# VHH binders against Type II methyltransferase M.MthZI (mthZIM): the designs that were tried, part 31

Target 1, 355 residues: Type II methyltransferase M.MthZI (mthZIM), of Methanothermobacter thermautotrophicus (Methanobacterium thermoformicicum) (p29568)
Amino acid sequence: MKTTHRIYFKNSADMNELKDKSINLVVTSPPYPMVEIWDRLFSELNPKIEETLIDEEDGLRSYNLMHEELEKVWHEVDRVTAPGGVVIINIGDATRKIGKKFQLYPNHVRTIDFFFDRGYQVLPFIIWRKQSNKPTKFMGSGMLPPNAYVTHEHEYILIFRKEGPRQFKTEEERKLRRESAYFWEERNQWFSDVWTDLTGVSQRLNHKNLRKRAAAYPFELAYRLINMYSIMGDWVLDPFLGTGTTMIAAACAGRNSIGYELDHNFKDLIESRINETLKLSNEIVMRRINDHIEFIREKNGKYYSENYKFKVTTRQEQDIRLYYPRTYKKIKNNEFEFFYQEVNPKKERQSKLNI
Short names: E, the ipSAE of ESMFold2; O, the ipSAE of ESMFold2 at other seeds; V2, 0.75 times the mean of E and O plus 0.25 times the DockQ between their complexes.

## First folded at step 18 (VHH; framework vhh_4orz_3)

Design l5 (from k2 with D31Y; at its last look DockQ between E and O 0.85; V2 from the best seeds 0.00; counts 0 for: pae O 4.5 > 2)
Fold by ESMFold2 at other seeds, look of step 18:
Structure l5 (fold): chain B 355 residues (1-355), chain A 119 residues (1-119)
Amino acid sequence: as target 1 above (355 residues)
Amino acid sequence: EVQLVESGGGLVQAGGSLRLFCAASGFTFSYYYMEWLRQAPGKRREWVAYISEGGSTDYADSVKDRFTISRDNAKNTVSLQMNSLKPEDTAIYFCAADWGTWRTPFDYWGQGTQVTVSS
């Protein structure tokens, strides 16, 4: 097996490199409108935004202009997403004081409206409650009503589907779908509408040049979503690639990927992380297998993996295949191919004797 | 108090058969994978076969189609039927138990039983 991973360093408001209807899954986190660390980025895209923030102190106008910039990207996302494709956007609302006015700016509402108005099905989505020791607090009047404020501690993982459920018409596609299954207990963990078990991201960044773009999601967030909403060999797009997390997760999951990143300074960081993918994927696959074996030994299920002989909970898990990348090569600047190896139970049995 | 006791070893001519037994006590046998390993003189230990708690089996390529592992949860025993034996099968054979996890040590080991294949 082989996957391909491409990076375009340009504004994703123009994704002309991509054919219409070519993408199976989008997993991304844009710059969050009205979140202060993104103000410079949005002002570079539209200088009027800085004027509305500073000179006019008009938060609602700033919010609208920032979303207009994002909607250029969402239009391209709509164009490239295949029928039955899924668009997943991690986005947080902003709580912010502009001038003397404090309010929440409901980024998730504006994003839902965009896709809903374009005929997407809004699927049950996930509230990501980050484990943060120091959430941002706006106290208002504190203990004195009625001008105190709720502390904002979550983000959204919005899930949209284009044109109804995806169809798998050939036996080859159906076989690949069955091989791409996840374990029953993974489903129970992943398909919950509140996630509290993922922490915020610490990234290896050059703080002088990349600090303002460090608001990425953790690897596990992307990895779950890619396994939940795609099959091996699918094309995954991240129009706001950042440090490359979605691309790394796609590679670990045996999916192809495309990323857009405006800031060319991320190039060396992303390439470094691509190299780390080889070890990361192997560790993840072994952890998934051992977590499953520990889980299933407490159960009385009757089904077994056809490929690996351990017990599974459901018939749908019988054909699961697990791969990890063994090698990769750089095809050209910003394009990589990964080459995979299936896990080998006999090799792992022998290796236990060396512990 | 965990005990794994192998038996059934001995001398056999090439092409012959032997059946090894392992009697287990001191743990909940039906929840464990049972495994056979072997060590030839001067060689590393080699995994031979396992049987899962539910009866699913797998074998090293060197013994596949010649060896059959089985278990009896009522008697807390595991067996290894060895057919078409070759001189390279000469080894001490060990019974072991584990949870079936990958990259983790075996939990319990027997003392081993000698199998010698001549000709």
Scores: ipSAE 0.201, ipTM 0.686, lowest interface PAE 4.5, mean pLDDT 89
Fold by ESMFold2, look of step 18:
Structure l5 (fold): chain B 355 residues (1-355), chain A 119 residues (1-119)
Amino acid sequence: as target 1 above (355 residues)
Amino acid sequence: EVQLVESGGGLVQAGGSLRLFCAASGFTFSYYYMEWLRQAPGKRREWVAYISEGGSTDYADSVKDRFTISRDNAKNTVSLQMNSLKPEDTAIYFCAADWGTWRTPFDYWGQGTQVTVSS
């Protein structure tokens, strides 16, 4: 097995490299409108935004203009998403004082409205309360009512589906779907509408000048979503690639990927992460296997994986195939191929003898 | 104390059969994978077969369809029926126990029993 991963360094408001209906899953986190670290980016995209923020102190007009810039990207996401495809957007609301006025700017509402108005099914989505739990506080009048404010502690993982449930028409597709299943206990953990077991700082970066830009979401968040909403060999898109987290997670999960990133300075960081991730890449699969072995010991299951000779909880788990990337190569500028090895229980038994 | 004691080894002609036994004590036998390993003279130790806590089995390619592993949780024993033996099967055979997790060491080992196949 092989996967392909491409990076385009350009504004994703134009994704003309991608054909209509070519993408199975989008997993992304855009710049958050009205969050100060993104003001420069939005102002470079539309200089009127700086005027509305600074000269006019018009928070609502700034908010609308910032979302208009994002909606250029969402239009392209809609164009490239295949029927039955899933669009997942991690986004936080902004709490911000403009002039003397404080308010929340509800980024998730505007984003939901965009896709809902275009006929997407809004699926149950996830409230993500980061494990570190260090939100920005606005106290207002403190202990004195009624002008104090609640602390805003979460982000959204919004989930949209285009044109109804995806269909699997060929036996090859149905086989890949069965092989892409996840364990019962993983399903129970992942398909919850509140996530509190993930932090926003679980990534290690060696490029200090880019550290602030890299604080979007952890590898595990992307990895879960990719396993939950795609099958092996699917194409995953991140129009706001940043440090490359979605691409790395897609590679680890045996999916192809495409990323867009406006800032060419991310190139070296992404390549460094790709190289470092591969060094330790098979540990994820071994952890999943060992967690399953621990879980299934006390489970009253009657189904078996013939490939791996352990019990599974459901019939749907019997055909699971587990692969891990063993190496990659750079095909050309900004394009990478990963090469996979299926786990081999006999080899693993033999290797225990060296311990 | 944990104890794994192998028995049933010996000298046998090529094409013959032997049955090895391993008696276990000192741990909760039914929770563990039970394993057979072997080491031929001058060679590295080799995995032969396992049987999971739930009864699932697997075998090295070199012994598949000739060897059968089984367990009796009531008696805390595991056995290895070896048929159609070849001179290449000559080795010390070890019983081992492990939790079944991958890339972790075996938890307990027996002392081994010698199997010699002549021809």
Scores: ipSAE 0.231, ipTM 0.708, lowest interface PAE 4.4, mean pLDDT 88
ESMFold2 (binder alone), look of step 18: mean pLDDT 81; pTM 0.822

Design l6 (from i6 with Y52F; at its last look DockQ between E and O 0.41; V2 from the best seeds 0.00; counts 0 for: pae E 13.4 > 2)
Fold by ESMFold2 at other seeds, look of step 18:
Structure l6 (fold): chain B 355 residues (1-355), chain A 119 residues (1-119)
Amino acid sequence: as target 1 above (355 residues)
Amino acid sequence: EVQLVESGGGLVQAGGSLRLFCAASGFTFSDYYMEWLRQAPGKRREWVAYIFEGGSTDYADSVKDRFTISRDNAKNTVSLQMNSLKPEDTAIYFCAADWGTWRTPFDYWGQGTQVTVSS
């Protein structure tokens, strides 16, 4: 197996490099409208935004103009997403004082409206619970009612599907889908409508299963979503690539990927992360296997993986295949190919003798 | 105190058969993968086979279809039926136990039993 990963350093409001209906999954987190660190970016895209923020102090108008810039990208996302494809947008609402007026700007509502109005099915989505490290920000009147404010401590992982469930019509397609399954216990953890375990700190739960993973926040977020909503060999798009997290997660999961990033200065960082993906992916696959072995021992599973010689909980897990990249090469500027090897239980048994 | 004690080794002609046994004590036998390993003279140890409950077995390619691993959880024993033996099967055979996790050490080891296959 081989995957391809491409980076375009340009504004993703124009994704002409991509054919209509060519993308199976979008996983992205845009600049958040009305969050101060993004003001300059939005104002450079549309100078009217700076005027409404600074001169007019008009929060509503600023919010609307910022979303109009994002919607240029969402139009391109719609164009390139295949029927049955899934669009996942991690976005937070903004709490902000403009002039003397404090309020929440509901970015998730505007984003949902965009896709819902265009015929997407809005699927059950995830509240990503994050604790604030700034407990006094926007307290309002503090301990005096009624002008105190709650602390805003979550983001959304919005999930949209284009044109109904994806179909797998040939036996080869159905086989690849079965091979791309995840373990039952992973399904239970991942398909929860509230995520609280992505803080960049290793979980304390089940100490003997705990390994020192790099705090891959938000790597784990992208990795879960890619496994949940795509199959091996699918094309995953991130129109706001940033530091490359979605691309790295796609490579670790055996998916192809395309990323757009406006700031060319991210190039070296992304390439550095690509270089480290080989070790990361192997560690992840081994962790998933060992976590499953520990889990299934108590579960007393009734089905069996002939591929890896361990029990599984469901018939659908029998066909799981796990791969990790053996090597990669740079094909051309901003394009990379990864070459994969399937895990080998016999090799792993032999390797225990060297420990 | 954990003990794994192998038996059943000996001298056999090429093409012959032997059955090895391993008696286990001092741990919850049914919770462990039970394994056979071997070490030929001057070579590193080689994994041979394992068994876990529910028919979970696997074999090194060099012994597949010639060797059969089995276990009796009531008696805390594991055995290895070795058929169609070849001179390259000559080794000390060890019984081992582990939790089944990958890239982690074996938890318990036996002292081994010698198998010699003459041509």
Scores: ipSAE 0.278, ipTM 0.720, lowest interface PAE 3.8, mean pLDDT 87
Fold by ESMFold2, look of step 18:
Structure l6 (fold): chain B 355 residues (1-355), chain A 119 residues (1-119)
Amino acid sequence: as target 1 above (355 residues)
Amino acid sequence: EVQLVESGGGLVQAGGSLRLFCAASGFTFSDYYMEWLRQAPGKRREWVAYIFEGGSTDYADSVKDRFTISRDNAKNTVSLQMNSLKPEDTAIYFCAADWGTWRTPFDYWGQGTQVTVSS
């Protein structure tokens, strides 16, 4: 097995490199409107935003202009997403004072409205609880009602589906779907509407500018979503690639990927992360297997894995195949091919005999 | 209290056959898959064959088409039919029971039975 991964260093408001209806899954986290660290980015995209933020102190207008910039990307996402494709957007609301007015700016509402108005099905989505040890900035009147404020410590993982359930037309696709199943206990953990077991990522970077743009979600977040909403060989898109987390997770999950990133300085960081992650890629897959074996011992499942000769809970798990990337090569500047190895239970059993 | 007792080993001429038996007691036999392993002098222990509770089997390449593993859940036994024996098959043969934790040491082991194949 082989997967292909491409990076385009340009504004994803124009994704002309991608054919219509070519993408099976989008997993991304955009710059968050009205969150202060993104003000400069949005102002560079549309200088009117600086005027409305600073000179006019007009929070609502600034919010609307920032979303108009994101919606250019969402239009391209809509164009490239295949029927039955899934669009997943990790986004947080902003709590912010503009002038003397404090409020929440509901980024998730505006994003939901965009896709809902264009006929997407809004699927049950996930609240990502990111409890922070940092001081709460906006308490309002503190202990004195009624002007105190709730501490805001979550983000949304919004999930949209285009044009109804995906169809699997060929036997090859149906086989890949069966092989791409996840374990019963993973389903129970992953398909929860609140995630509390993942923390935010604060990456330590050597570059000041990269640090400001590297507020990315953790590998496990992307890895879960990719396994939940795609099959092996699918094309995964991240129009706001950043440090490359979605691409790396797609590679580890046996999916192809495409990323767009405005800042060319991320190139070397992404490759460094690929190399670091590849060294541990076997352990990522083996953790899933070992956790399953421990779980199924207690569950005493009644079905067998066709490929690995261990028990599974459901008939749908019988054809699971698990691969991990062994190596990659660059085939062009900014394009990578990953090469895979399937887990081999015979070799693993023999290795256990070496005392 | 768990017991796995191998039998049927011995001396045999090259090209001959032997049938090994393993009698199990002290655990719910039908819940475990059963294996045969072997250890030749000066060599590491190697897997020979296994059989799942449901009857699916697999074999090491070195014994494929010559050895057949089977189980009888009513009698709590597993057996290994060994045909076309070669001097390289000379080893102590062990019966083992596993729950399916293939990255963890086997749950129960027998004491082993010697198989010697003379040229």
Scores: ipSAE 0.000, ipTM 0.315, lowest interface PAE 13.4, mean pLDDT 84
ESMFold2 (binder alone), look of step 18: mean pLDDT 79; pTM 0.799

## First folded at step 20 (VHH; framework vhh_4orz_3)

Design m1 (from l2 with Y33W; at its last look DockQ between E and O 0.85; V2 from the best seeds 0.00; counts 0 for: pae E 4.0 > 2)
Fold by ESMFold2, look of step 20:
Structure m1 (fold): chain B 355 residues (1-355), chain A 119 residues (1-119)
Amino acid sequence: as target 1 above (355 residues)
Amino acid sequence: EVQLVESGGGLVQAGGSLRLFCAASGFTFSDYWMEWLRQAPGKRREWVAYISEGGYTDYADSVKDRFTISRDNAKNTVSLQMNSLKPEDTAIYFCAADWGTWRTPFDYWGQGTQVTVSS
């Protein structure tokens, strides 16, 4: 098996490299409007934004202009998403004081409104509560009512579907879908409407300015979503690629991917992360297998994996196939090909002798 | 308290057959996967075969179609029928037990029984 991964270093408000209706899944986290670290980026995209933030101190107008810039990208996302395709946007609201006024700027509302008004089904979505490194900010009057404020400590993983449930009409497609299944206990963990078991990541980067643009979410977040909402061989898009987390997770999950990133300096960082993750790719899949085997010990079930012969909980898990990327090679135009190995029970029995 | 005791080893001519036994005690035998491993002099240990708690079996490529693993839960024994033996099958053969995990250590080991295949 082989997957293809492409990076375009340009503004994703124009994704003319991509055909209409060519993408099965979008997983992304944009710059968050009204969050201060993104002010420079938004002002470079539209200089009026700096004027509204600083000279006019007009939070509402700044918020609207920032969302107008994002909506250029959302229009392209809509164009390239196939019928039955899923768009997943990790986004947080912003708490911010502009002039003398503190408020929350509800980024999730504006984003939902964009896709809902354009006919997408809004699916049950996930509240991601980060468990560590939460700063204490914007307490208001503290212990004195009524001017104290709730601590803001979560983000949204919004989930939209285009034009109804995806259909799988050939037996070849249905077989690939069955091979892409996840375990019953993974389903129970992943399809929860609140995630509290993933912390934000703080990655030390070797580049001073790039440190401020660390990954928006951890590998596991992207990896779950890709397994939940795509099948092997699907095309996954991240129009705000950053450090490459979505691309790397897609590769580990056997999906093709496309990413857009304005800053060409991310190229070397992304390749470094690919190499580091590739060395651990087998362990990622093996943890899933061993966690499953440990889980299923308590079951008196009679279903077995057809490919690996361990017990499974449901009939739908019988055809699971698990692959990991072994190597990749660069081809031209910021394009990578990943090459896979299926997990092998015989080799793993031999490997136990090294433990 | 836990014991795995192998028996049935010996000297046999190439092309011959031999049956190894492993007697288990001190644990709930029927819940465990039972496995055979081997180690030739000066070489690394290698995996030979396993039988799951439910009776599913698999074999290393080097012994497939020549060796058969089986278990008797009433007697707490696992056996390895070895047919069409080759000189390269010469090794100490070990019985082991685990929970069927792929990359965790074996829970229990026997002391081994020598098998020598002469040409």
Scores: ipSAE 0.288, ipTM 0.726, lowest interface PAE 4.0, mean pLDDT 88
Fold by ESMFold2 at other seeds, look of step 20:
Structure m1 (fold): chain B 355 residues (1-355), chain A 119 residues (1-119)
Amino acid sequence: as target 1 above (355 residues)
Amino acid sequence: EVQLVESGGGLVQAGGSLRLFCAASGFTFSDYWMEWLRQAPGKRREWVAYISEGGYTDYADSVKDRFTISRDNAKNTVSLQMNSLKPEDTAIYFCAADWGTWRTPFDYWGQGTQVTVSS
């Protein structure tokens, strides 16, 4: 098995390299409007934003202008997303004081409105409770009512579907879908509308010429979403690629990917992360297998995986196949092919002799 | 207190057959995967076959279609029927038990039984 991965170093407000309806899944986290670390980026995109934010102290107008910049990208996301495709956007609301006025700026509402107004089905989405250890930023009057404020500690993983449920019409497609299934117990963990078991990642970049902060989510977040909403061989897009987490997760899951990143200096960091992930990729798949084996002993499953000789809970799990990337090669500048090995039960029994 | 005791080894002519047995005690036999491994003199140990707690089996490519693993939960035994034996099958054969997890240690081992296949 082979997958292809491409990086375009440009503003994703223009994704003319991608044909209409060519993408099966989008997983991304944009710069968050009204969150201070992103002010410079938004002001460089549209200098009027700095004026409204600083000179006019007009939070509402700043918020609207920042979303207008993101919506240029969302228009391109809409164009390239295939019918039945899924768009997943991790975004947080901002709590912020502009001038003398404090409020929450509801980024998730504006994002939902964009896709809902364009006919997307809004699917049940996930509240990601990050359980931050940072001090409360905006307490207001503290212990004295009514001017105290709730501590804001979550982000949203918004999930949109274009033009109804995806259909799988050929036997080849249906087989690949069955092979891409996940375990019953993974479904129960992953398809929860509140996630509390993943901590946030703030990655300070030490590489010269990189921006000092990048939007980040942990590998596991992207890996879950890609397994939940795509099948092997699908095309996954991240228009705000950053450090490459979505691309690396897609590669580990046997999906093709495309990423857009404005800052060309991320190239070496992304390649370094590819090498780190490939060294550990087998461990990720082995952990899933062993977790399942331990789970299924307690569950007394009624169905059987012929591929791997263990019980499974449901008929839909019978044909699961698990692959991990073994190696990759560069095809062109910024284009990579990954090569896969299916897990091999016989080889794994032999490996027990090394322990 | 846990014991795995192999038996049934011996000398056999190439092309012949032999049946190994492993008697288990001191643990809940029906909960465990039972496996056979072998080690020729001067070589590393290699995995041969397993049978899961539910009776599902698999085999190393080198013995597939020639060897058959089976278990009897009433007698707490596992056996290995070896047909069409070759000189390269000469080894000490070990019985082992585990939970079926991948890349984790075997829980119990037997002492082994010698199989020698003459050319």
Scores: ipSAE 0.257, ipTM 0.711, lowest interface PAE 3.8, mean pLDDT 88
ESMFold2 (binder alone), look of step 20: mean pLDDT 82; pTM 0.831

Design m2 (from l2 with D31S Y33W; at its last look DockQ between E and O 0.71; V2 from the best seeds 0.00; counts 0 for: pae E 4.2 > 2)
Fold by ESMFold2 at other seeds, look of step 20:
Structure m2 (fold): chain B 355 residues (1-355), chain A 119 residues (1-119)
Amino acid sequence: as target 1 above (355 residues)
Amino acid sequence: EVQLVESGGGLVQAGGSLRLFCAASGFTFSSYWMEWLRQAPGKRREWVAYISEGGYTDYADSVKDRFTISRDNAKNTVSLQMNSLKPEDTAIYFCAADWGTWRTPFDYWGQGTQVTVSS
């Protein structure tokens, strides 16, 4: 097995490199309207935004103009998403004082409205509770009612589906779908409508380093969503690639990917993270196997993995195949191919003697 | 306490056969994967075979089709039938147990039994 990963350093409001209906899954986090760190980016995209923020102090107009810029990208996302494809947008609301007026700017509402109005099914989505040691607070009147404010500490992982459930029409497609299954206990953990276990603390050292540089979502967030909503060999798009987290998660999960990033300064960082993908994917696959074996050993399991002969909870888990990249090649500037190997039970028996 | 006790080792001529046994106590034998390892003179240990709690077996390429692992859950024993023995099979053979996890230590080890195959 092989996957392809391409980066385009340009504004994703134009994704002309991508054909209509070519993408199976979008996983992304845009710049958040009305969050101050993004004001300069939005103002460079549309100079009127700076006028509304500074000169007019008109938060609602700023919010609307910022969303109009994002909607250029959402139009391209809609064009390139295949029927049955899933669009996942991690976005937070902004709490902000403009002039004398404090309010929440409900980015998730505007985003939901965009896709809902265009016929997407809004699927049950996830509240990501990313509580930190130092949340941004707006105290208002403090201990004096009624003008104090709730501290806002969560984000949304919005999930949209285009044109109904995806269909798998050939036996080859259905086989690949069965091989892409996840374990029953992973489903229990991942398909919860509140995630609190992703605080930016890495599963490995790489995750800790990434949190600080780009305000990126953690690797595990993308990895779960990619496994939940795609099959091996699918095409995953991130129109706001940033530090490359979605691309690296796609590679670890055996999916192809495309990313767009406006800031060319991210190139070297993304390439260094691609280099770390080989170790990361291997560690994740082994962790998933061992966590499953630990989970199932106290259960009266009826089914077995056909490929690996350990117990599984459900009939749907019998055909699971697990791969990790063995090597990768840089094909062109900003394009990479990963070459995979399937896990090998025999090899792993010998490796136990080195522990 | 947990014990794994190997037996059945000895001296055999090349081409001959030998059957090893491992008697287990102190743990729920039927829930464990049972495995055979070996260490030849001057070499590091190598994995030989396993039998899962469900009875699935697999073998190192060097012994496949010559060795057969089996278990008896009523007697808490695992055995290794070794046929067509070669001088390179000379080693101390160890019985081990684990849960079938990957890249983790074996949970229990025996002390080993010597197998010597003369040319």
Scores: ipSAE 0.349, ipTM 0.748, lowest interface PAE 3.2, mean pLDDT 89
Fold by ESMFold2, look of step 20:
Structure m2 (fold): chain B 355 residues (1-355), chain A 119 residues (1-119)
Amino acid sequence: as target 1 above (355 residues)
Amino acid sequence: EVQLVESGGGLVQAGGSLRLFCAASGFTFSSYWMEWLRQAPGKRREWVAYISEGGYTDYADSVKDRFTISRDNAKNTVSLQMNSLKPEDTAIYFCAADWGTWRTPFDYWGQGTQVTVSS
């Protein structure tokens, strides 16, 4: 087994490197309209935005113009997404005061409208509650009604499906689907409409090499979504790649990936993270196996994995196969291939003797 | 206070059979995976077989179809039936226990019992 991972350093409003209907899963988090750290990026894309923020102090117009820039990317996402493909967008609303007027700018509504108007099925999606002990910035009148404001502590993980449920027509596709199953207890954890067990990450980069980047989602968020909504060998796209989290998660999960990143200065950081993927993937696969062994010991599951010689809860879990990359190579500038091995229970028993 | 005590080792002619036992005390035997390991003269230790808390088994390729591991939770014992023995099976055989997790240390070890297979 081999996966391919490509990075394009350009604006993803043009993804002409990608054929129509070639992508199985999109997992991404765009720059958030009306979140202050993104103002310069949006203003560089459309100089009118700076005017509306500063000179006009017109928050609604700024919000609309910023979304028009994102929608150029969403049009390309729509073009490249295959029938039955899934588009997942992590996005937060913005709370912001422009001039003397405070409001929430509902980025999730505008994003849902875009895909809904294009015939996507909106699937049940996830509220990601980011736990923080920082003071709320916008309280309004605090303890005095009626001008106090609700604390804003969550983001959305929006989930859209193109053209109905994906079909698996060949026996090879169906076999890969069965092998890509996840454990019963993982499903119980992952397919919840509220996630509270993941904290946000801040990825502040020095000004000499990289511009400031808003908080990115953690690796585990991408890894869950990729396992939940794709099978091994699928193509995963992130049009706002940033530090490479989605690509690394795809590699760890045995999926191919493509990422777009406007800022070429991210190249060395992404390559450093790719280089660490071998160790990361090994640790993740072992964690999943050991978590399962602990879970199933207490539950005494009714079914059995011949592949790994442990009990499982459901018949659908019997064919699970777990792989990790043994090596990777740089094929050409910004393109990487990973080469995989399946976990080997006998080797793992032998390796315990070194501990 | 935990003890794993192997017994049943000895001298056997090639092609013969031998049954090893391991008596366990000082821990909740039925919750652990029980395993057999061996160390031949001049060789590193190698894994031989395990039996999970639920009775599922696996074997090293070198002993598969010749060795059978079993457990008796009422007596807190694990055994290894060794058939069709070869000179290369000559080793000290150790009983060990763990939680069944991968890439983690074995929790308990026995002192070992010698098996010698003459040609």
Scores: ipSAE 0.256, ipTM 0.713, lowest interface PAE 4.2, mean pLDDT 89
ESMFold2 (binder alone), look of step 20: mean pLDDT 82; pTM 0.829

